# VHH binders against Probable cyclic nucleotide phosphodiesterase syc0937_d: the designs that were tried, part 25

Target 1, 255 residues: Probable cyclic nucleotide phosphodiesterase syc0937_d, of Synechococcus sp. (p05675)
Amino acid sequence: MVEDFAGDAMTLSIAQITDLHLLVDPQAALRGCVTTPRAAAVFGNLKQRSPDLLLLSGDLSEDGSPASYERLRDWVEELGCPAIAIAGNHDQPERLTEICGRSPFMGEPVYSIQGWRIIALDSYQPKRIDGRLRGDQLDWLDQRLGEDSSPTLLMLHHPPVLIGVTKMDAIGLKDGPEFLEVIAHHQQVRLVLSGHAHQAFIQGRGLTTFLGCPATAMQFDQPELPAGWRSLELEPDGSWRSQIHWVDTDSIHFA
Key: E = the ipSAE of ESMFold2; O = the ipSAE of OpenDDE; V2 = 0.75 times the mean of E and O plus 0.25 times the DockQ between their complexes.

## First folded at step 21 (VHH; framework vhh_nb_b201)

Design g3 (from e4 with S53T; at its last look DockQ between E and O 0.72; V2 from the best seeds 0.00; counts 0 for: pae E 2.03 > 2)
Fold by OpenDDE, look of step 21:
Structure g3 (fold): chain B 255 residues (1-255), chain A 119 residues (1-119)
Amino acid sequence: as target 1 above (255 residues)
Amino acid sequence: QVQLQESGGGLVQAGGSLRLSCAASGFKFSNYAMGWYRQAPGKEREFVATIYTGGSTYYADSVKGRFTISRDNAKNTVYLQMNSLKPEDTAVYYCAAGPWHRQFSYNYWGQGTQVTVSS
């Protein structure tokens, strides 16, 4: 079954945030980056945008602390839109689920929203930095894609493509090639969103576009850049637009 | 402490029915996906059914149309209604729990309950 969101055939506005790396201490810094104010600023910006759906593509917490997830939960609740959250390699999936497992957080892997299908995938591996979907999940994905031809957005934490950054590519999705093989047989897959890389990127293969999202925390290639997030507008006909947003922490606050 | 306790297994004739239950404790049940797996002698553990927090369900092809997974959040219990049982359904059935986004990597497992289907 698919979780259906009621709505007319209108543009679906999505916000993707990723790699927040929230800490138990909201004043603590990760590699010189105070992650909580950055995340707060991003959520402040999101409130102004009022997205229909929030996608959180992992590394939401750095330390997996309850406080980090509770803070996130509170922000998402304040934002007031549905949210889909998956774990990155820094997350504690169980604690994430305990704290961010109820409305507005959704707990299904497949959604039908305004003509689009959204499928959340799990690339998390315990005690590993790199990701893997595994064969059973790939088979499951193939089956899901076989049953519905609607334009589809996939979300996972680890990039399934090489982005040309050696260090990042070394810790990406290890079964990326297998994943790409699966989706190559399904033309309805229009977008594949990922985090982990702490930078924006765009790649195309066939009708599928792979989009990386900048981090809410520090950016790896351009550490001088502020917190970032990605907006998407999805049209019922399968067309889409996307934009990267940078948020100045000095101008926007979110409690 | 997380606990999953299966019950309802037993011996049944082919074509018969059983209803398995799994009582859960030690975690926020309503936030977790619940699943059933089974392991026959000499075989690997295999997926049977999963139910997510929103109520969607998925089944192995071998049990589609015959098995139904359901949950009662008020009772912290997941069920597996097994109809039209076949000898090949004979296995130890395990209850599993995990984050919904970890649907293929359950982190909590029960001890299992034996289901035997006689010819």
Scores: ipSAE 0.756, ipTM 0.874, lowest interface PAE 0.7, mean pLDDT 94
Fold by ESMFold2, look of step 21:
Structure g3 (fold): chain B 255 residues (1-255), chain A 119 residues (1-119)
Amino acid sequence: as target 1 above (255 residues)
Amino acid sequence: QVQLQESGGGLVQAGGSLRLSCAASGFKFSNYAMGWYRQAPGKEREFVATIYTGGSTYYADSVKGRFTISRDNAKNTVYLQMNSLKPEDTAVYYCAAGPWHRQFSYNYWGQGTQVTVSS
């Protein structure tokens, strides 16, 4: 049996980061936010926590440039943590694949560890801001959930529930009702993580909790907030804890 | 530039076996999910199998237990071993490749190879 520094071998420590919006120029701003230093500061925090798994829930690059993905790759490699990445509506899927398609990035949609299943879902639609999972992926998900009763965490970029913000709800997951119908048949789905909204949120539905993660870039609900990220501690019995972390970037240029 | 070329199709009696191959070039093969689709006469193209970059596989219900997808990254080749073939398996089979994180969304397609299963 092996154990990490953060706890015993049974607890799974996860970090979620999202909506980094990296640009080719590390000093470039997006709507007044210089996104690269913010993401770098978050990676500094992640080094101190040494998570078992990193979840990258989309909009990793703003411009889809090779340089932005190479920077992300280098940070993830330096951290040394296994990573599951999905594309958000701003990403360039081909670039993400070519540059971040190897260890420590994982090329699997299902990851099983320490009594949990982690399933990555693809809500990306070419040339669209909103998301969609489509029937083929939903059927696949239903089958995966039907064959394994382990506590399950799902990750997708677009929130599958309405969050009560008209602008964000208009560009959310278009087949959210279909997704909700699928997971309603599977009580082991404990967590559904998303990005896209650039704000924290929490909603319950049955035994499932939906968690929105704040961006490492700008936050849409409170623009003065700094870079954010989410930690999760998962227990083999299906219980979990979560915390949002805010990272001061005033004195940090790069890590 | 990108090329996917299927081979190994043909005529087979029900209960027989065939092995399809798809040779790929023009992209980082090991970074892509590879898949097989088929299209029967008068029907829409349907999913058959996918193999992810780490080796995990997913199959359509209609072929589970009979078909096996595999890949050889050194040869940039994906295979479909088809056993216990049925007349319903008659179709043109297409090789496909897509980003590993894009589920069932494929950028590149082969020209297809005909498989005909006789009664």
Scores: ipSAE 0.582, ipTM 0.827, lowest interface PAE 2.0, mean pLDDT 90
ESMFold2 (binder alone), look of step 21: mean pLDDT 87; pTM 0.886

Design k1 (from e4 with W100S R102S F104S; at its last look DockQ between E and O 0.91; V2 from the best seeds 0.00; counts 0 for: pae E 4.7 > 2)
Fold by ESMFold2, look of step 21:
Order: C-alpha cells, then structure tokens, then sequence
Structure k1 (fold): chain B 255 residues (1-255), chain A 119 residues (1-119)
C-alpha cells in the first residue's frame, strides 16, 4: 500500500488560467500579443504538472469564434482533467457552452471534491465590459453556502474588490458590495478567484482571501511578463497555498 | 434557429396541479441549463426554477416543495410540475435556456404560457 498515493488523494491540486483571449487565427495578435502560442505553452506546462482540476476564469476567447473555443476544448481534452469554465466579458457564453460543455468540462456550477466545494459564479453582462452577479444569483449563492459548511472556493471573472488600479476598478464587479455582504455571513468561504485584471493580486478580508490571476495573454501591470497561471494546493481542513507560475513563450517564436 | 415553446398552461382551482412543458430546438439541449420564470401583472419577472445540464435543481423560496423542474434530454423538453397551486402563482410562465455554469445569463426565452389560479 503506497503512502504517496494516499497523500495525492487528500491534497487537491488546482490550476487556474484566465484571460487567454484566443482568436480564430492562431497566429493573430491582440495589441502585439500573439495569444494562442502563449496559451499553448501554459497547457504544455500543465500537462507536466497534472493538476486534479482546471479552473478557467473567463475571457477565454477574444472574438467568441467557434474555432477559438474548439482549440481550447482540444487542449483541455488532451490535458485530461476535469475543468470548470466561466465566461468573461469578451466571451460568447452560448458558444462556450456548446463547444466546451461536455466532459471533461463540468456542467454544474457547484463541485464537491476532497473536502472542498468549488462554486462558479457568472458575472457576465451582455454587451458590457463590467460585471454584475444580480440579486437572484446572490440569493442562490447564499442558499448554497447555507447548505454546506465545507471549505469553499468561489470563482468569478470580475474582481469583487477594488485592486487600486483606477481603470480596472471602473470595470470590475458593480455589485461587489452586495457580494461581499453575502459571503461575510459564511465563514467557510476561504478563497475567491478572479481574472479580468491581467495581473496578480492578493487581498485578505476576515478568513477570505481574494486572488487575482495573471493572464496567459498580455499582463497589464508589467507588459514584458510572459504568460502566467496560478497553482493552488488545498487541504481538507481548509488550509491552502498558492503560487504564480510564469511560462517562457519566447521559444515558441523560434520553434 | 433557436426555439423554445411553452405549453400546458390554463385555469386551475387553488390547491390544484398543472404541468408545463417547454420544447426546445436549434441548440444542443444537453449542454444547457433550462429554467422557468414568471411574470404577474404589475410585477417584475421573477425566477422560479432551474435545472442544470448535469441534473441538479434550484428553486425560488416561494415555490420550493410545491414545484418540480425536470428535463428529458432525449425529447429536448423541460417540464415544470406545479402542485398545491395558490392564487399568487397566477402569471405568464416563461421557459429559458442558458449556459450551465450560469444562473443569471439566459440567452434564449420562450413566448410564455398563462397560468391562472382561481380562489
């Protein structure tokens, strides 16, 4: 009986990637960034690390094209782990669901695994850059959190807290205060993950930590940084650790 | 083209039951969450129930325990079984479809079916 095997079953290894901004043409650039090779390099990195769960926190496609979502689907299928994907403000949610809506992609917004609950939230607003959760989703969340006190990770595209960057704070989560009021009633909410801002950040509030993930595409805070992603290791008792990984994409240009 | 067509509405006495159906076409039904909303005269449209692509369900507090949402993926149909109906359930009921990861973003809507609950 191998103890290392039992240890893997207890620790939950999560990868978060966000803001891939894929385009129909895999060689196309967005503001000077050729986004597809950068995302591909991150997926290569993820294959070597074999996470238990992949979180895709929005802006997966820049143009909402079927081809961009098909490419994402193929990468996730090759990686071979369960995935939870949400839409960001650049996505086309119905196309995302149609193309990336079957195994290994999960169809449920709530996922229970290894002592944690993972809850995906939808902050997408049609034809808008900013986000909103709306009262009915907030009531739904409150009920889900009231049903189970397991350590909980929430994921949404738009940061629900101000990050100190005027431009990004102007287009964040518009009902962030209402969201924060809901989660303040639930001590089990340990992590809230977001994308959108194209930069890493960490903020604490009570027992809850808010984590912003850098993009696989361009970074807004330090434009010369390469593709980034976040790893998380979660323990059943609610403890966790996190790292930001930067993936060298220069070799892709020469290969 | 996407089409959602509700049926099964009508007049019923308080305490009675009705079953609504919504036939869907033009999209991969098994990948979508399906929901029911309702709108009474002079009121905002309100959420009633959702069934996600994986089969889990969520209900508004006002209908919990009385209404049951279900789906038949082979027939591309979602149902709302409404029991113990009350006059305050009187409304036009709308079928909706949206991404399974979302409760707040329904991209497709039906034309509605009237449910009237008499005292």
Amino acid sequence: as target 1 above (255 residues)
Amino acid sequence: QVQLQESGGGLVQAGGSLRLSCAASGFKFSNYAMGWYRQAPGKEREFVATIYSGGSTYYADSVKGRFTISRDNAKNTVYLQMNSLKPEDTAVYYCAAGPSHSQSSYNYWGQGTQVTVSS
Scores: ipSAE 0.281, ipTM 0.693, lowest interface PAE 4.7, mean pLDDT 89
Fold by OpenDDE, look of step 21:
Structure k1 (fold): chain B 255 residues (1-255), chain A 119 residues (1-119)
Amino acid sequence: as target 1 above (255 residues)
Amino acid sequence: QVQLQESGGGLVQAGGSLRLSCAASGFKFSNYAMGWYRQAPGKEREFVATIYSGGSTYYADSVKGRFTISRDNAKNTVYLQMNSLKPEDTAVYYCAAGPSHSQSSYNYWGQGTQVTVSS
C-alpha cells in the first residue's frame, strides 16, 4: 500500500505569533507579564513543530527598542524558517525594518507558496492605537487580488471585523468596512489573520474566515492563560485547518 | 539623519523620457521599500511606483508600461525611468522610503523634483 505521502508534501504549515510585546529588559514585565520568557517558550514550541512559514502579525515589541527586535531576530534565525513580520501599533517600524528586514525575514508583500497566495498588509498608524490601511493600500490590494485567483491568506495587525469586545473594537481597523468591501469582490480570499486583540476569535463571511490569534504576551479576556500561537495547514485546493496552541513557560526553555 | 534627495527632473516634450534618481542616507537602504509619488498642482499626492526590498515592483495604472522603478543598493539609490511622458505626468515627484510591507505608510520623504511635460 503506497501511502500517498503526496498529500503531506503539499501542505503548507504556518505558525502565527502575535503581540509578543518584547522589552529591552528580558526580565521586565508588562502588566505583570514577563513577555520575553513567554515568547521564548513559544519559539521553543515552534522549533519542535518546524513550520514552513512564520507569520508575525505585529506588536512584536512593546518599547520599540533595538534589543527587543534583535532578540526576536535571533529566535527567528534559530527557528530556521522564512518569516513575514508586520508592525503593530506598539512597534517602531523603522527599527523593525532595520533589524528584521533581511533573511530569514522576507521583504515582499505578496508570496505564492504551495498554491496559496499570502499578502501582508500594513495597518500601522504613527502615534495611534487603532489601525488603517489607507486608500492607496486598499487599491493596491484590490489590484493584487484581481490578478490572481489562487486561494489567498491576508495578514494585518488590526482586526478588520468587530469581535464584540467594545474596547477592542474601538481600536481595530478604522477602514475595516472599506477593507471588507474590497475583499467581498474577491472570493479567493479564504483567510484573514490578525493580532492586536490578544485573543482568539473566528468569524466567517462567505468563503472568507477571519481569525484572531492569542498573544504570546498577556491575554486580555483570560489573563490566566499562558502564551498562545496559531497553527495553520493550508492545502493546495484552498482548504485549510487551524488550531490554537498554548505554551506553558515552565516546560520549555528557550535562550 | 535620514535624507532622501531627488534629482533628474526637468522640462521635457511629450513623448520624451526622463530618469529620476533618489539618493538615500541615514538608514539601512537595502531593507526598505522605496517609492515614488507625485503631486500635480491642485491635486493630491498620488502613488506612482514602489520597489520592495525583495525587488518586486508595483505601479499606478496611469504609469504602468511607461515607468520603471529600480534600485541600486550599493549606491543607496532608487530610480524612476519615465518613458513616453505625457502632459498629465507634470508634477513634483517625491521619493519615499518605508517598511517592506507598506504601500501607504512611507515614513521618509524627499523634497521633490519638478517634472514638466510640455505638449
Scores: ipSAE 0.746, ipTM 0.873, lowest interface PAE 0.7, mean pLDDT 93
ESMFold2 (binder alone), look of step 21: mean pLDDT 87; pTM 0.880

## First folded at step 22 (VHH; framework vhh_nb_b201)

Design m1 (from e1 with F104H; at its last read DockQ between E and O 0.74; V2 from the best seeds 0.77)
Fold by ESMFold2, look of step 22:
Structure m1 (fold): chain B 255 residues (1-255), chain A 119 residues (1-119)
Amino acid sequence: as target 1 above (255 residues)
Amino acid sequence: QVQLQESGGGLVQAGGSLRLSCAASGFKFSNYAMGWYRQAPGKEREFVATIYSGGSTYYADSVKGRFTISRDNAKNTVYLQMNSLKPEDTAVYYCAAGPWFRQHSFNYWGQGTQVTVSS
């Protein structure tokens, strides 16, 4: 097919995957879900799409094992696009850093690409399920947002807003109100991406849209759904599109 | 085992310069963010500077333009060049390391080196 030069070169294509819950044993199940093959199928899907940037929004490993992070590293290397990763509450941040802390994984807290800024935030708390950004990181974020008014995408593991699911809201971001106060001062924050809740959601607050990404592993509110991931298309003018993709390769019957 | 060992502290006259070094071992140095923090007597520990594995740097306002953080991945060493020193820079300086996606609350810490700036 013939393609217009200006249209394809200007759109930033992003894939978000989250809550892979990889285990040391690739055949092990978690809550009836064999998590490793599901994540592998999503990576197969991503290779066909060829995104410009991969966002890994936490709970990449269930058990924090070196083998699980080595698998993730190998898949990301094979995909061959830059990746920004953060830890979720199940991760081992030091092992993630040790095994995945090099190209194509980004070693920068702020990434500028095609007129957008991507900022990864660490909501991990040792030995806790819930998240917290802490005052020092929030001050850092406020300073970074004050330096540049480009359209900005923020990524963190724990949803910073209540999603209306009591169990998930109880273990979300504990300093969510403080985070929202910071965001309220910076109109350029267009997108805030999260995982943790194992379900898709969309919520608007002022000029900011909060997007929850379904897991590659099990989904909590719709357990029959297969592995999920999110695509984003970002335009230089700050507009964007988002789609959820479901990857079902585990059929035991003809569909 | 993770080890961070600071050196280069000492007594220096106001307006002078000093260079701190921190030798790191027990982790893959090039994968980590590195930082300097300081604690003056009777005060809370405070941020000084951070350098990420991709090379970006961040500084506390009180030291911008006077201090420079750098790293040498071949030597597993992070440095803090401190110029135009003032008495208020007097503190124990700590080297720290953590994941590249973390700000400030780092996991690994050195034992500290004393910097004393005399009037």
Scores: ipSAE 0.701, ipTM 0.873, lowest interface PAE 1.4, mean pLDDT 91
Fold by OpenDDE, last read:
Structure m1 (fold): chain B 255 residues (1-255), chain A 119 residues (1-119)
Amino acid sequence: as target 1 above (255 residues)
Amino acid sequence: QVQLQESGGGLVQAGGSLRLSCAASGFKFSNYAMGWYRQAPGKEREFVATIYSGGSTYYADSVKGRFTISRDNAKNTVYLQMNSLKPEDTAVYYCAAGPWFRQHSFNYWGQGTQVTVSS
């Protein structure tokens, strides 16, 4: 069964945020980065953009604290668009589910929205930094992709491709090759979004584009860069556009 | 403390029906995906059915058309209506709960209830 969103054949505006690494203390810093103001700034920017759908691709919390998720919940509620949130390796999945588990947060893995299919995948492994989808989920994905030929966007936390950064690739999706094998048989997969890398990247394989998203928190490659997020414009015909956005806390304050 | 308690299992003849229940406590039930799994002797635990918090359901091919998963959030209970039971359905049936995104990696498990289908 698929959750269908109401709407006409219009451009679907999506915002992706990832790696917020929110902390219990909103004034606390992670590696010199005060993550809460950065996230607040991003949400301020999102409010101006008014996306149709918000995708949160994991590492939403650094410490898994209830307060961190509650803060996120409040921001998402204020934003007022549907949101799909998955866990990264820093998240506490149960707490995320309990606090961010009702409207506007959506609680299903498959959606049909304005001609696109959105599928959320879980690469979280308990007490591990790296990710795995695992065989059962890969089979599930294959089955889901076999039943609908609509252009499809997949979201997971860990990049399923090597991005050329040794340290990051070491902690990526361990069954990435298996994942790639699955989607290779499904040409409708147009986009694969991921977080975890704390940097933007783009790779293409066939008709599938793999997009990394900069972190709302710190960037690993360019720590001087501010909070980032990714916008997507999805057309009913399967075409799409994407853009990276940078948000400086000096320019935006979100209460 | 999280608790999942299955009930409704038993002995039934082939072609018969059973309704399993799983009472849940210790977590925000309505936000979780619920699932049923089963394990036959000498076999691995296998997926039977899942119902997400949004109400979507998925079934193993072996039970499609025969089994129905449902939930009552007010009662914190998930059900498995099993019709047209076959001897091959004989197993211990487990209910499971977890975040919707975890797919087949549920966090919480019941103790199981025995379902035996006789020829």
Scores: ipSAE 0.863, ipTM 0.926, lowest interface PAE 0.5, mean pLDDT 94
ESMFold2 (binder alone), look of step 22: mean pLDDT 87; pTM 0.887
OpenDDE, look of step 22: ipSAE 0.862; ipTM 0.924
ESMFold2, look of step 23: ipSAE 0.664; ipTM 0.859
ESMFold2 (binder alone), look of step 23: mean pLDDT 87; pTM 0.890
OpenDDE, look of step 23: ipSAE 0.813; ipTM 0.900
ESMFold2, fold request of step 27: ipSAE 0.641, 0.624, 0.664; ipTM 0.840, 0.835, 0.861
ESMFold2 (binder alone), fold request of step 27: mean pLDDT 87, 87, 87; pTM 0.890, 0.885, 0.889
OpenDDE, fold request of step 27: ipSAE 0.859, 0.856, 0.838; ipTM 0.924, 0.922, 0.914
ESMFold2, last read: ipSAE 0.697, 0.601, 0.560; ipTM 0.871, 0.831, 0.799
ESMFold2 (binder alone), last read: mean pLDDT 87, 87, 87; pTM 0.887, 0.892, 0.891
OpenDDE, last read: ipSAE 0.853, 0.858; ipTM 0.921, 0.923

Design m2 (from e1 with F101Y; at its last look DockQ between E and O 0.63; V2 from the best seeds 0.00; counts 0 for: pae E 2.2 > 2)
Fold by OpenDDE, look of step 22:
Structure m2 (fold): chain B 255 residues (1-255), chain A 119 residues (1-119)
Amino acid sequence: as target 1 above (255 residues)
Amino acid sequence: QVQLQESGGGLVQAGGSLRLSCAASGFKFSNYAMGWYRQAPGKEREFVATIYSGGSTYYADSVKGRFTISRDNAKNTVYLQMNSLKPEDTAVYYCAAGPWYRQFSFNYWGQGTQVTVSS
């Protein structure tokens, strides 16, 4: 069953945030990157944008601490829009669910919002860096996509495509080819969003566009770049726009 | 400590009804997806039904129209109403719980309750 959001045939504004890698200590650094103020700056920027929906595509916490998720929860609550959060390989899924499991966080895998379907997928594997959807979830996805022809956005943590970076491709979605085979039979899949890669990328296959998102934490390809996030504008006719945003923490005052 | 305790199983004649209950504790029930699975003798465990934290439901094709999953967050309980039972429904029924996005990898399981449908 699909959860339907009430809304007119209007542009759906989505923000994607990924790879926050929040820590219990907000002043702590991960590989020289103080992740908390970077993420905070991004949320501060988002407050000005007022997205309709927030997509959190994993690696929300680095250490899985309650404090890291509580901080995220507080930011999302302050932002005041619905949020869909999935786990990355650094997350503790149960704790994430305990803290970020109810409004404004949504608890469904499939949504219908302003003419679009949004489907969240789980690629998390316990004690593994790489991802896998597995056959039962792929079958489930195939069935869901067979039920509705609306333009569809898929979200998962691990990129299902090779991005040309050997180190990253080695720890991507292991059953990426199987995933691609499934969605090849469903032309309504317009967007596939992922995190994990800590960089923006864009690839196209048929009518489907695969989008990587910068991290609010460190960038792997261009470490000099600040925290980033992705905006999407989804139109009821299936057209869409996307933009990467970089947030300079030097210009932001933190309360 | 996480606990899931099933009840309501038993012997019923074909065409009859049973209502299973699963009492949960040790986690924030309202934030979790809940599910029912079953395992017949000599067969693999199979999915029966899931109810997400948002309230949506998903059913196996074999039970659609006959079974209904529901939840009472105030009681930390998930239910499985089973109508029009068939001998093929004979199995141990297990309650499961997990994050809504991990419906295929539930991490919490009950001990199960036996359901026997006689012809």
Scores: ipSAE 0.833, ipTM 0.910, lowest interface PAE 0.6, mean pLDDT 94
Fold by ESMFold2, look of step 22:
Structure m2 (fold): chain B 255 residues (1-255), chain A 119 residues (1-119)
Amino acid sequence: as target 1 above (255 residues)
Amino acid sequence: QVQLQESGGGLVQAGGSLRLSCAASGFKFSNYAMGWYRQAPGKEREFVATIYSGGSTYYADSVKGRFTISRDNAKNTVYLQMNSLKPEDTAVYYCAAGPWYRQFSFNYWGQGTQVTVSS
């Protein structure tokens, strides 16, 4: 019997990036951080890892400019894997859709891949910093989870749990308790990924794990940390592992 | 300028059929989710059906099996085939468009077309 029975070939490799805060001018800084070179360095890292799926969990552009979304589109096209992108509170949803709304960007809220379901949720509220899923989306989610018990990963921009940082919790997901009640009825929900907080966190509730991803831009909890991103490895049986990666961008400041 | 123009409404007897069309312009149609909503007199606007750019469809429970949403990206048009119509389907039907990731939060709306189902 072969010791390695093609099990590694069935592992689903996912990259999550978030809070890129791209600007029209690629040399512009936000809070002392030149955000475009940081995001570019992360995409270089992703090319070497060749993920099966890219998750972009919001705040992709700081200024909502067409140029910033066109740059993101070009990077994702060069990477060449399917991508799921959602808006964060800084994004302009219409421009994101217009520029990044076609292949390899997925146009589906539910994506089935290698035994898992990936469901993207919209927590964006016009003219607000905080998030809300609203009752109609929560009812839709409950229905989707009731239809299929495959291991499921949910993605939204605003953390649905309190992370213990007063300012971030004040602008998190306002109907987080309602969301938690919905997913408590569905044991197949193994992972809930978010951005927004510019810091890593992990919380467990039953069989569900909530993961916050650090920004490719500045980190709010530890300003000296460089660009960050998350890798996930998912198995058909619903088990998973995750790692945070930090990417040094000092050499990019000269370009 | 974004425009959504519904057509195909009218009067039909219960058990009959109608086909609604919505012509779209002013945006990259194939990038957007398209949907139909309806509003009966004195009631709030309610969801009917959505079709995403990837082709998946979702329906309100009240219309499942009777209504079919479809799209033709070459003609920038979304359709709603309504079969086995009931008097409770009487409403103004609105076409909508928006980002797929903004589920049930559509950005663009048409003016509506009246559907009246008589006994």
Scores: ipSAE 0.553, ipTM 0.814, lowest interface PAE 2.2, mean pLDDT 90
ESMFold2 (binder alone), look of step 22: mean pLDDT 87; pTM 0.887

